VH-VL binders against q9vpl3. Designs and how they scored, part 267

Target 1, 224 residues: q9vpl3
Amino acid sequence: RGKINIQRPKAPHYERARVVAVTQPKYPELPKAKSCFKTRAERTQQQQENPYNEIIAREVRNWLDHSRLVAFFHLSSITADDIFRVRVQLHKQNLHLKSYGSKIIEQAVKNTRYEAIVPLFHSNHCIVFSPDPEKTAALLRIVRRVPQMVLLGGIVEETMLSRNQLVAYAQMPGLHAVQAQLVQTLSQAPGHLIQQLQAHQNSFVQVLDVHAKNQMNEETPKST
Key: E = the ipSAE of ESMFold2; O = the ipSAE of OpenDDE; V2 = 0.75 times the mean of E and O plus 0.25 times the DockQ between their complexes.

## First folded at step 9 (VH-VL)

Design D46 (framework fv_anetumab; at its last fold request DockQ between E and O 0.47; V2 from the best seeds 0.65)
Fold by ESMFold2, fold request of step 10:
Structure D46 (fold): chain C 224 residues (1-224), chain A 121 residues (1-121), chain B 111 residues (1-111)
Amino acid sequence: as target 1 above (224 residues)
Amino acid sequence: QVELVQSGAEVKKPGESLKISCKGSGYSFTDYWIGWVRQAPGKGLEWMGIIYPGDSYTRYSPSFQGQVTISADKSISTAYLQWSSLKASDTAMYYCARDEGIYESYYFDYWGQGTLVTVSS
Amino acid sequence: DIALTQPASVSGSPGQSITISCTGTSSDVGGDNYVSWYQQHPGKAPKLMIYEVSNRPSGVSNRFSGSKSGNTASLTISGLQAEDEADYYCSSYTSSSTLYVFGGGTKLTVL
């Protein structure tokens, strides 16, 4: 499968990104009864993608392809005014705060090495994208006033980093691509299989990398 | 070279107003938090509050909330500490300091030279 | 104001190692909370010596080191020199609020 490329992000214009966030698809779950004669398997195979979900998924893929920094946060209850003030300050640093549904994220990262990030989006969340990995420290300095945004980890120069690895990266001067890979290497426990068994000691992102790699070529029946 | 330069010493009377300044240079002023720290004569350091000059978001120590106003003018890279009505107990050295901390880390890496404020009858 | 507990003074002879303690609670010094240390010579502004428990800023001598055990942080100065004579303050950020806290200060005397 093809590899995700985020090295030359083409960020949407700030105002366009705000409009997309405000005008998120309003396809309410229509009261459309599925056929009562169909089996559970038939019903799931007949589901068609909404056109707006595909457009938004393409936007997420574009952000991922063109962002050298991606940070993932759990987001607890926060007022629209408070998050807006933070979004403005992030934007001044070329840091773009977004939120997408888990289904859209899953669609966007399908067939990439980043499929393992999907579980991060099952709870309330937000993502910060940037073409500038040197802005990681600025990101973390701005968001520290927002206890509702809990850092989960990120991607720097195509390298997945845990929360602690991302913070360590932000504090290191010098070459960003080399720094990200070095931080990940120094923080890894021996053997990737051991990492899966000891997930509670390592970041979710690091364990997901090993898990996603092992699961990339396998179709698993999921609950419908 | 990061530098914080504060306004000069002040001698005031109780009830007068005062605004002291802290000018940052050598870094992106709006991107770092600025804190104010008080040191009464012969005493230790007391945190008064912080400001993010990018949008003037402020937090105050409970002991100083309502006692002072912290503000910033980002167009001239300057933070301010203001009193509307000085008290004799406001006699102290006042420092501004840049907070470089990220993600749950808080520390002041660069300090201004201090502004001595004397409030006497 | 809340203050962290430091000894009022410590002393040592040139060449010795000394340690200054800073004791708080699980909400400010303990756990994953960070502690920083500042040096202040008479009539001068404080200077950051240690941040995030054990990190030294650029330009700070490697004779200064920081550590933490339980609810107590420590600043250690090895190879004590006359210029180290100053007041030393620890500080932390309380995990239960957004409040910076300074210790009461420790006067270091080089005998």
Scores: ipSAE 0.573, ipTM 0.801, lowest interface PAE 1.9, mean pLDDT 78
Fold by OpenDDE, fold request of step 10:
Structure D46 (fold): chain C 224 residues (1-224), chain A 121 residues (1-121), chain B 111 residues (1-111)
Amino acid sequence: as target 1 above (224 residues)
Amino acid sequence: QVELVQSGAEVKKPGESLKISCKGSGYSFTDYWIGWVRQAPGKGLEWMGIIYPGDSYTRYSPSFQGQVTISADKSISTAYLQWSSLKASDTAMYYCARDEGIYESYYFDYWGQGTLVTVSS
Amino acid sequence: DIALTQPASVSGSPGQSITISCTGTSSDVGGDNYVSWYQQHPGKAPKLMIYEVSNRPSGVSNRFSGSKSGNTASLTISGLQAEDEADYYCSSYTSSSTLYVFGGGTKLTVL
């Protein structure tokens, strides 16, 4: 009884071999698990082609076009609950707090007069919209409760304002004429405004870097 | 005209509870922060805490945290300062004040007339 | 500890100009522009005289002015009058858990 060589089985008869060859289930190559890690480039490309992003971008444009007051905030480690509470208070004042992705903002303001705001949206951010520029003071009172909301700047009556300028604007109650003059004056120096806005952003990044460094230093166990 | 009217003077014994009031009028009570400031006899001003009446969000000075409770009833435009157990050291004039500041600016533009609290055995 | 230091007392004659200083111990004491001044007469509530270093509320005399240089804020009272005799307190915002810091107060005597 010949030892069945299990290591080298004799080739099946030609007819059987043919049937086996034809009946071998061609398992579709398992789609190579596209590494869940889409490169930043692939993610960016997919986001750009999303029809939903266009809709949201249109929404953002609509808000910008119909708002007389727009304020930009950086969000630093804020909880959803805190945001919600602030949102409620803002809403009571007809102030609308919205959050959008940076790419959406970029798409929304591309080739518009608001394109200069794009650099403000490098991190977590929110935007507050209002049809009433007189609510600027109310806005700034409400956001005091949340130190994690850092004012970056804003737009009042279609004029971009730095953080300091927006605060100054809010402090000029009842003088529509003075406010208008201020806006006009500020509109004449867009270059300086951009620099100031960038300066604040840079300062913020520096502060974050310092905090990050401090945290790293605290986590470095003193190897005694 | 903006006005803050505080409750009358109080004479209490140590261990007693006390709640004093500050009623705002002439402005939207819910839109402005209300602070409490203590002034011991012959001493300076000390910030105790602040409340946003719109949602009763409150912040305390570390020195007064847990020592007092600040609250507000927006329906009657009234802020409160409360002690659960008074001490002799709580003897002071207490002022409520409206904060007019915005964002990082903090200052009181209108003050109540003050409530004198005397705690004596 | 964030503290504001004021002179304990200042004095002047009627018609003179006097200055009260308020010096912060830390750079963290409210950004360059967040100093306020209060006037308090004996037995009365404090009254806001200056906010944000140099701004006067409505109804405050133009004799009162505020300035800041470095870490020192100053309240200047020009044309000193008898009615100006009071305690004066500076205040500043702090980024710490203590939002409001008051100076120790300055007693102004009009001689």
Scores: ipSAE 0.856, ipTM 0.936, lowest interface PAE 0.5, mean pLDDT 87
ESMFold2, look of step 9: ipSAE 0.548; ipTM 0.795
ESMFold2 (binder alone), look of step 9: mean pLDDT 91; pTM 0.935
OpenDDE, look of step 9: ipSAE 0.795; ipTM 0.905
ESMFold2, fold request of step 10: ipSAE 0.506, 0.500; ipTM 0.769, 0.771
ESMFold2 (binder alone), fold request of step 10: mean pLDDT 91, 90, 91; pTM 0.936, 0.936, 0.940
OpenDDE, fold request of step 10: ipSAE 0.841, 0.850; ipTM 0.928, 0.934

Design D47 (framework fv_anetumab; at its last look DockQ between E and O 0.38; V2 from the best seeds 0.57)
Fold by OpenDDE, look of step 9:
Structure D47 (fold): chain C 224 residues (1-224), chain A 121 residues (1-121), chain B 111 residues (1-111)
Amino acid sequence: as target 1 above (224 residues)
Amino acid sequence: QVELVQSGAEVKKPGESLKISCKGSGYSFTDYWIGWVRQAPGKGLEWMGIIYPDDSYTRYSPSFQGQVTISADKSISTAYLQWSSLKASDTAMYYCARDTGIYESYYFDYWGQGTLVTVSS
Amino acid sequence: DIALTQPASVSGSPGQSITISCTGTSSDVGGDNYVSWYQQHPGKAPKLMIYEVSNRPSGVSNRFSGSKSGNTASLTISGLQAEDEADYYCSSYTSSSTPYVFGGGTKLTVL
């Protein structure tokens, strides 16, 4: 009786093999371990169905409605530490740095005057809010240290500005300074005009006096 | 009026340490960057670095990185430039200047009077 | 290394207009029109004369003007006066590791 080689069992007869193949229990595929890291797509989908997003969208709307200065930045490979440092500096100037998802922004500005900003939020972005448009220069002085914060544009006094326009705005003298300069200029103008008018009058009088004196001298008959 | 006042001239030997100062007045010291510029005798201007006084964030030129230390004391509106060990090649006029630029614009609108540093054996 | 090249010296007679050039070695020099000009009299600190290519600070004479074409920035001084005799330095923002670069300086002599 040949020793059954248990290490290499003879292949079963074709019919037996078929029966074994059909009778093998089909175990459901083990759920692929959900990676702890949700893909960007999964994160975006989950954000759409969350009632919490509505609350955040309202917050965004509130910030937009009460801010006279809004600046939009793209974030390129910035660290949390760097963001924190900048946030602290901005906060000292009453500038509020916030980051929201693109879907939240879309929801927040849908059917509003701010809908035009949606295309700015295709990647990682942050927004800086301020009630004071005069802080634009301060904002741009602070963020220049962070090359990862790329200025995209902003809203000043309900007007959408490009990057270049926002920079230009920041370089303008403050409203009060401009007003002061205007007042000074206007105050100086009348003085010069009056002086010029008076100078002309005085010149005219002098010419008349000379003419009168010359006529008097011609009428004095040389008494021979 | 905006003014930057620097410390007086220094005469030192090689290997000695030195710290010079720049005091700002007439503006909010913490809101503007302060830069340091070196000018060797008969040579041009060289940018060394800048500091934001509010949180002492500092950026150096690669040529001066590790060679000098820039610092600030905002409580007294003063910026500093210091050497741990002076070299003869450090002999130069040193200027502090206010950088009033925004975002990617960099320029100095007010300058200190300069500090002459002479390093000789 | 990004460098700004200036002529070593320029001269002019009183009342003339002179131009000092500043040429960058790279397209990154003077990017976005961030060129400044400084005047330095002997033994004095530099003074800002022009910022962002063409802007004059308060107190700077309108005789000083700035322009840029391609990689070359220019400082023009019209109606040259004796007091204009000084060294002039251009500076530019760079996107490199050094945000600030100075030119080599130009000595202006008034004849």
Scores: ipSAE 0.701, ipTM 0.861, lowest interface PAE 0.7, mean pLDDT 86
Fold by ESMFold2, look of step 9:
Structure D47 (fold): chain C 224 residues (1-224), chain A 121 residues (1-121), chain B 111 residues (1-111)
Amino acid sequence: as target 1 above (224 residues)
Amino acid sequence: QVELVQSGAEVKKPGESLKISCKGSGYSFTDYWIGWVRQAPGKGLEWMGIIYPDDSYTRYSPSFQGQVTISADKSISTAYLQWSSLKASDTAMYYCARDTGIYESYYFDYWGQGTLVTVSS
Amino acid sequence: DIALTQPASVSGSPGQSITISCTGTSSDVGGDNYVSWYQQHPGKAPKLMIYEVSNRPSGVSNRFSGSKSGNTASLTISGLQAEDEADYYCSSYTSSSTPYVFGGGTKLTVL
């Protein structure tokens, strides 16, 4: 009991596992079976409890807070060189190409007005952020060199826009104030916009998936 | 005030090299695509290729891939079309044109005056 | 290798309306792709008249209009004038490797 006056050889000086097994084998042992039977879901949840995910989620929130333009894209297979060249061109226009996991996006937008965007990130994707909504045309001019980036929609001045609305916004002439007013007029309920974006995304994903399968197989000649 | 000014007419023999130019002014040259379009005498328009001048990213029509070289010098706002060995069939008017399309839109809004290239034996 | 089909020629009298057709396939004109129209006077460079099917650039007369239905795009010129006499070309996107396919051209003659 008097822990201070007891002199025994330190466990590190001896084989610690062996000494513990001889004296009190079950008392200090952790159940090894728990580590062997951890499910994939448990490992994923354990990683989600790690505070490092919150650091990345804060980055996403910072981008959303400082960006007057956010554009969402589906991204099919592309070489690292091609995507790097596009990122450089976008960066020169103050357009910032990023990608985040869907769980990080969900964590970042939890209990915000943007929570409805999470379903867009179930497939391969990328996001472009910018403080400059007037750069929407420049974005879409640069991105057309990359057919692998398929526009899904976006956010302009905190208003959700469908794909067609974002393209229409980019083509409008006039002053920034006029463009901002038109964006407010073109707005739809967030839920409806997300459903429209999901429909376009699902259609494009199915087409891209069929295309990828066809590239892996030789095309058969059509009869007649 | 957007203007594309092309180099003057050229008369060449088969086998000679040639480089013609297209200088853009009145806009941000590096921010817009430049295309080249061929028109043989009495014939229609044929797209040859496009370039994004800021990083020289280039796409060629399949009909002209390997037949010509498209390049740009952004420091002087100039695009080029070049042949290493001209053929008599290269006799045509050559236009450069600016493309301002976005996303899935492709069209040429301003055109150069054209450069007539004559290749005669 | 996909060619857009235009009539070789069309004619009309001053003051009349005429329509020039541009027929492709469901993969170009008939798809979601845009069509543009160019006017070319003899010895001159082409001039953009219509972009994205129906949009008119600044400086183009409102007598020019564009539309499409199915696999056919149309350029309509109302109130035909002598200055409209020119060659007209349509163009369409087909793929990322061939974003510009031109029609064969239509010679418009004002009688």
Scores: ipSAE 0.555, ipTM 0.800, lowest interface PAE 1.9, mean pLDDT 79
ESMFold2 (binder alone), look of step 9: mean pLDDT 90; pTM 0.928

Design D49 (framework fv_anetumab; at its last look DockQ between E and O 0.36; V2 from the best seeds 0.56)
Fold by OpenDDE, look of step 9:
Structure D49 (fold): chain C 224 residues (1-224), chain A 121 residues (1-121), chain B 111 residues (1-111)
Amino acid sequence: as target 1 above (224 residues)
Amino acid sequence: QVELVQSGAEVKKPGESLKISCKGSGYSFTDYWIGWVRQAPGKGLEWMGIIYPGDSYTRYSPSFQGQVTISADKSISTAYLQWSSLKASDTAMYYCARDAGIYESYYFDYWGQGTLVTVSS
Amino acid sequence: DIALTQPASVSGSPGQSITISCTGTSSDVGGDNDVSWYQQHPGKAPKLMIYEVSNRPSGVSNRFSGSKSGNTASLTISGLQAEDEADYYCSSYTSSSTPYVFGGGTKLTVL
């Protein structure tokens, strides 16, 4: 029973080594799980002036033009799964989470009123669009669950707001609520005024009545 | 008007399971976070955890992680706090509360009336 | 566990102004973090009195005011009334893992 000499297999002959090196199946690198969010570098390299980029840029512009609420977020090490979850939740509120490359954004907003947002897109970012500015509070409540989403600022009713201003805006009572309160306040004002006017009139009448009664008592001759 | 109504007082033995409820009304239940706060007899307030009823996302205090389960049924606007095995140390008043905070602001603007849980041998 | 420090008790006479302090660290009260105050009567649920350091909810008396300086938040009650006798708790944001921390509570007695 020959002792299997576990000695280090002698380096194969040079020719055999060459054949083995050439015949080694080059397994295609398993597609690195393309994180749904390509790294900034990968996104920047792929954004060659492709007709497709123009189409996407138009889309971005369309979203900007038709949105009354736009919020900008920095994404810090967020997973695709987390993004998906928050996207679904936002969608239920008619909030649309989108991610675009910086070059696409630049192209989209070039020579427009939105050009000032370009500096916000130097890293991994996402944008939330909504036709309803009253959804700002809902948006900011939802994103609380995702600490990786850092609010940078936004646009509300065509006005650019800082992070703090956007938060402050969200804390304000809705326009309709404020209007309702105003109407209610205004509707109560006339009632109070009328009451005050009536009170003065009634007081005046009472004073006159007292005066009349006093005059009548003075004119009654003491019939001795 | 916003209101949180909790289930009634519970008297249990150690080792028993328990689930208490908190029903919200007068607001959109799915749009606000609901938190649970414990108050032991004669002690202060302790945050236990919080849930977003819209998708049942939950966060726990490290002290309560694994000790309790927070859940919600949005169809009936109800949040739950449950124990698999009660301890005597779980004897306390439990409050549910609505978090009205925005983004990095955290505060409870409406509170339930509380549920007293007594665990005794 | 990050704990906010409150005095155990404070007392005042009717009509006086009293202040309850809540002391934390730079990672909680001392930061740009939110501070809220709650009033709790015996056998009752807590009631929000102040949120975001100085804001009053609807229905809360203007006698209640909140402020913050450094690592200390303060609740001031002016024109003290008998009904103000209660326990008061401060709360603050600390971190994403612990968004709520409560103080130990202060018993306010109206003499």
Scores: ipSAE 0.743, ipTM 0.879, lowest interface PAE 0.7, mean pLDDT 87
Fold by ESMFold2, look of step 9:
Structure D49 (fold): chain C 224 residues (1-224), chain A 121 residues (1-121), chain B 111 residues (1-111)
Amino acid sequence: as target 1 above (224 residues)
Amino acid sequence: QVELVQSGAEVKKPGESLKISCKGSGYSFTDYWIGWVRQAPGKGLEWMGIIYPGDSYTRYSPSFQGQVTISADKSISTAYLQWSSLKASDTAMYYCARDAGIYESYYFDYWGQGTLVTVSS
Amino acid sequence: DIALTQPASVSGSPGQSITISCTGTSSDVGGDNDVSWYQQHPGKAPKLMIYEVSNRPSGVSNRFSGSKSGNTASLTISGLQAEDEADYYCSSYTSSSTPYVFGGGTKLTVL
C-alpha cells in the first residue's frame, strides 16, 4: 500500500503540450502553388480561422488539464431543446457538456498521452468535463433519458477507462480515496482500454452510416 | 440517511380530486429520479410513472397515462401524485421510490412509507 | 403482456435454502436488462434486496443472492430465518416507455 496515493488533477504532460500549442505560430505556412497576391477577403479569412482555432484548442487543453472527470459520448440527432435541457441539468452538477471539431481536438491533444482519443471525434460527439470525479454517477443518471448520448468511455484521475469501467467506477460507493486507488490499479494494465474504445466507436459509426444512407427525413418531432 | 416521507392516509368519495406528496431528504433531491408505484389491496406492485425533479421530465406507464399527474417542486424537495377525479378502483396503497440506476440500469433503492387512499361512497 | 411470472407461494423450514423464480421474455429478463428484487413485509414498504441481477445493497444479508439464466431470474435465500417470511417481487426493464415491470409477487412462508 505504500505505492498508492491520493491524487489531484496533474497534467505535467498536458501542460507541456499546452505550452507547445500556445507557442505555435499564429498563422500556417502558405503554399507556393498559389499566387503571391492575396485578396483582402482571403487574408481576413486566413487570419480569422487560425487565431480562432488556437483559442478553442487552448480552451480544450484547459478543460483537460483541470478536469478529473472526462466522459466521451457519441451523439445522435437530438433536438436543440432536448440537448439544452440536458446541458442545464449537467451544469447544475458541475458537469460541462461541450462539443469541438476533430481538428481542434487533434490540435489540443497533440503530443499528449490523450492523443489516442482523437479517432472518437471523427463522428458526431460530445464531451462532458468536470473537476469532480464523484459526479460520474450523477452524469450517468442524467444521460439515462438521452439514448442519443451513447457512452464510449472516459478519463478519471488521468486514467483512461472503457465504457464498462467508467460505469463500474460510478457505482462504487465510499470515500474519494478508495475510488482513486481503484483507478490507479486499473491504470496498471492500460493496453486493452484504447482498443475497446476504438472498436466500440467503429462498430457504432458503421451502423449509423448505413442508417443515414437509407433514412428519408420524415420524422415527426417530439412535442414539448 | 436517505428518507422519503409521504403524506397521510386519505378517505375520499368517487369524483373528488386528490394530491398526495412525497418529500425526499438526506440526499440531493434533484439528482435522482422518483417513481410512483401502486399496490391495490391484496395485490402486487404496479409502476405508474417516474419524474426527474431537476426539470420535471416525466414518463408514465401506458396503463396510467392520462389517469394521474406526476409533478415535483424542487424548492421543497417534494414530488406529487394527483388525480382530478377519483374512482373506487383507485383504492390502493401508493408508494414513492427513489431510482438509483445509472446509464442503462433501473431500480428503486429507497421507498416511502406509503399513502393509503380509500375511495368509497 | 409484459408481466413477469413468479410462483404464487414458496415455503421452507428454518435453515433451508429456497429459490424464487421470475420468468419473463427475451425482451425483458432474457435480454441484457437488469433484474431487481424487493422484499415486502405485511404493512410495510418494499425493500430493495438485489439490483442488477446479483448485487446486494449495503445492509442486506449475504444470505440473499441473485442470478439469471435465459429468460429466468432467481432469488436464493440461504439459511432461511423466520424474519424472511414476506412477499417478494422481481422487476425488470423492458423499454424506455416501460422501464419498470414487476412480477406478480411470491409469498414466502417459513414453516
Scores: ipSAE 0.515, ipTM 0.761, lowest interface PAE 1.8, mean pLDDT 79
ESMFold2 (binder alone), look of step 9: mean pLDDT 90; pTM 0.931

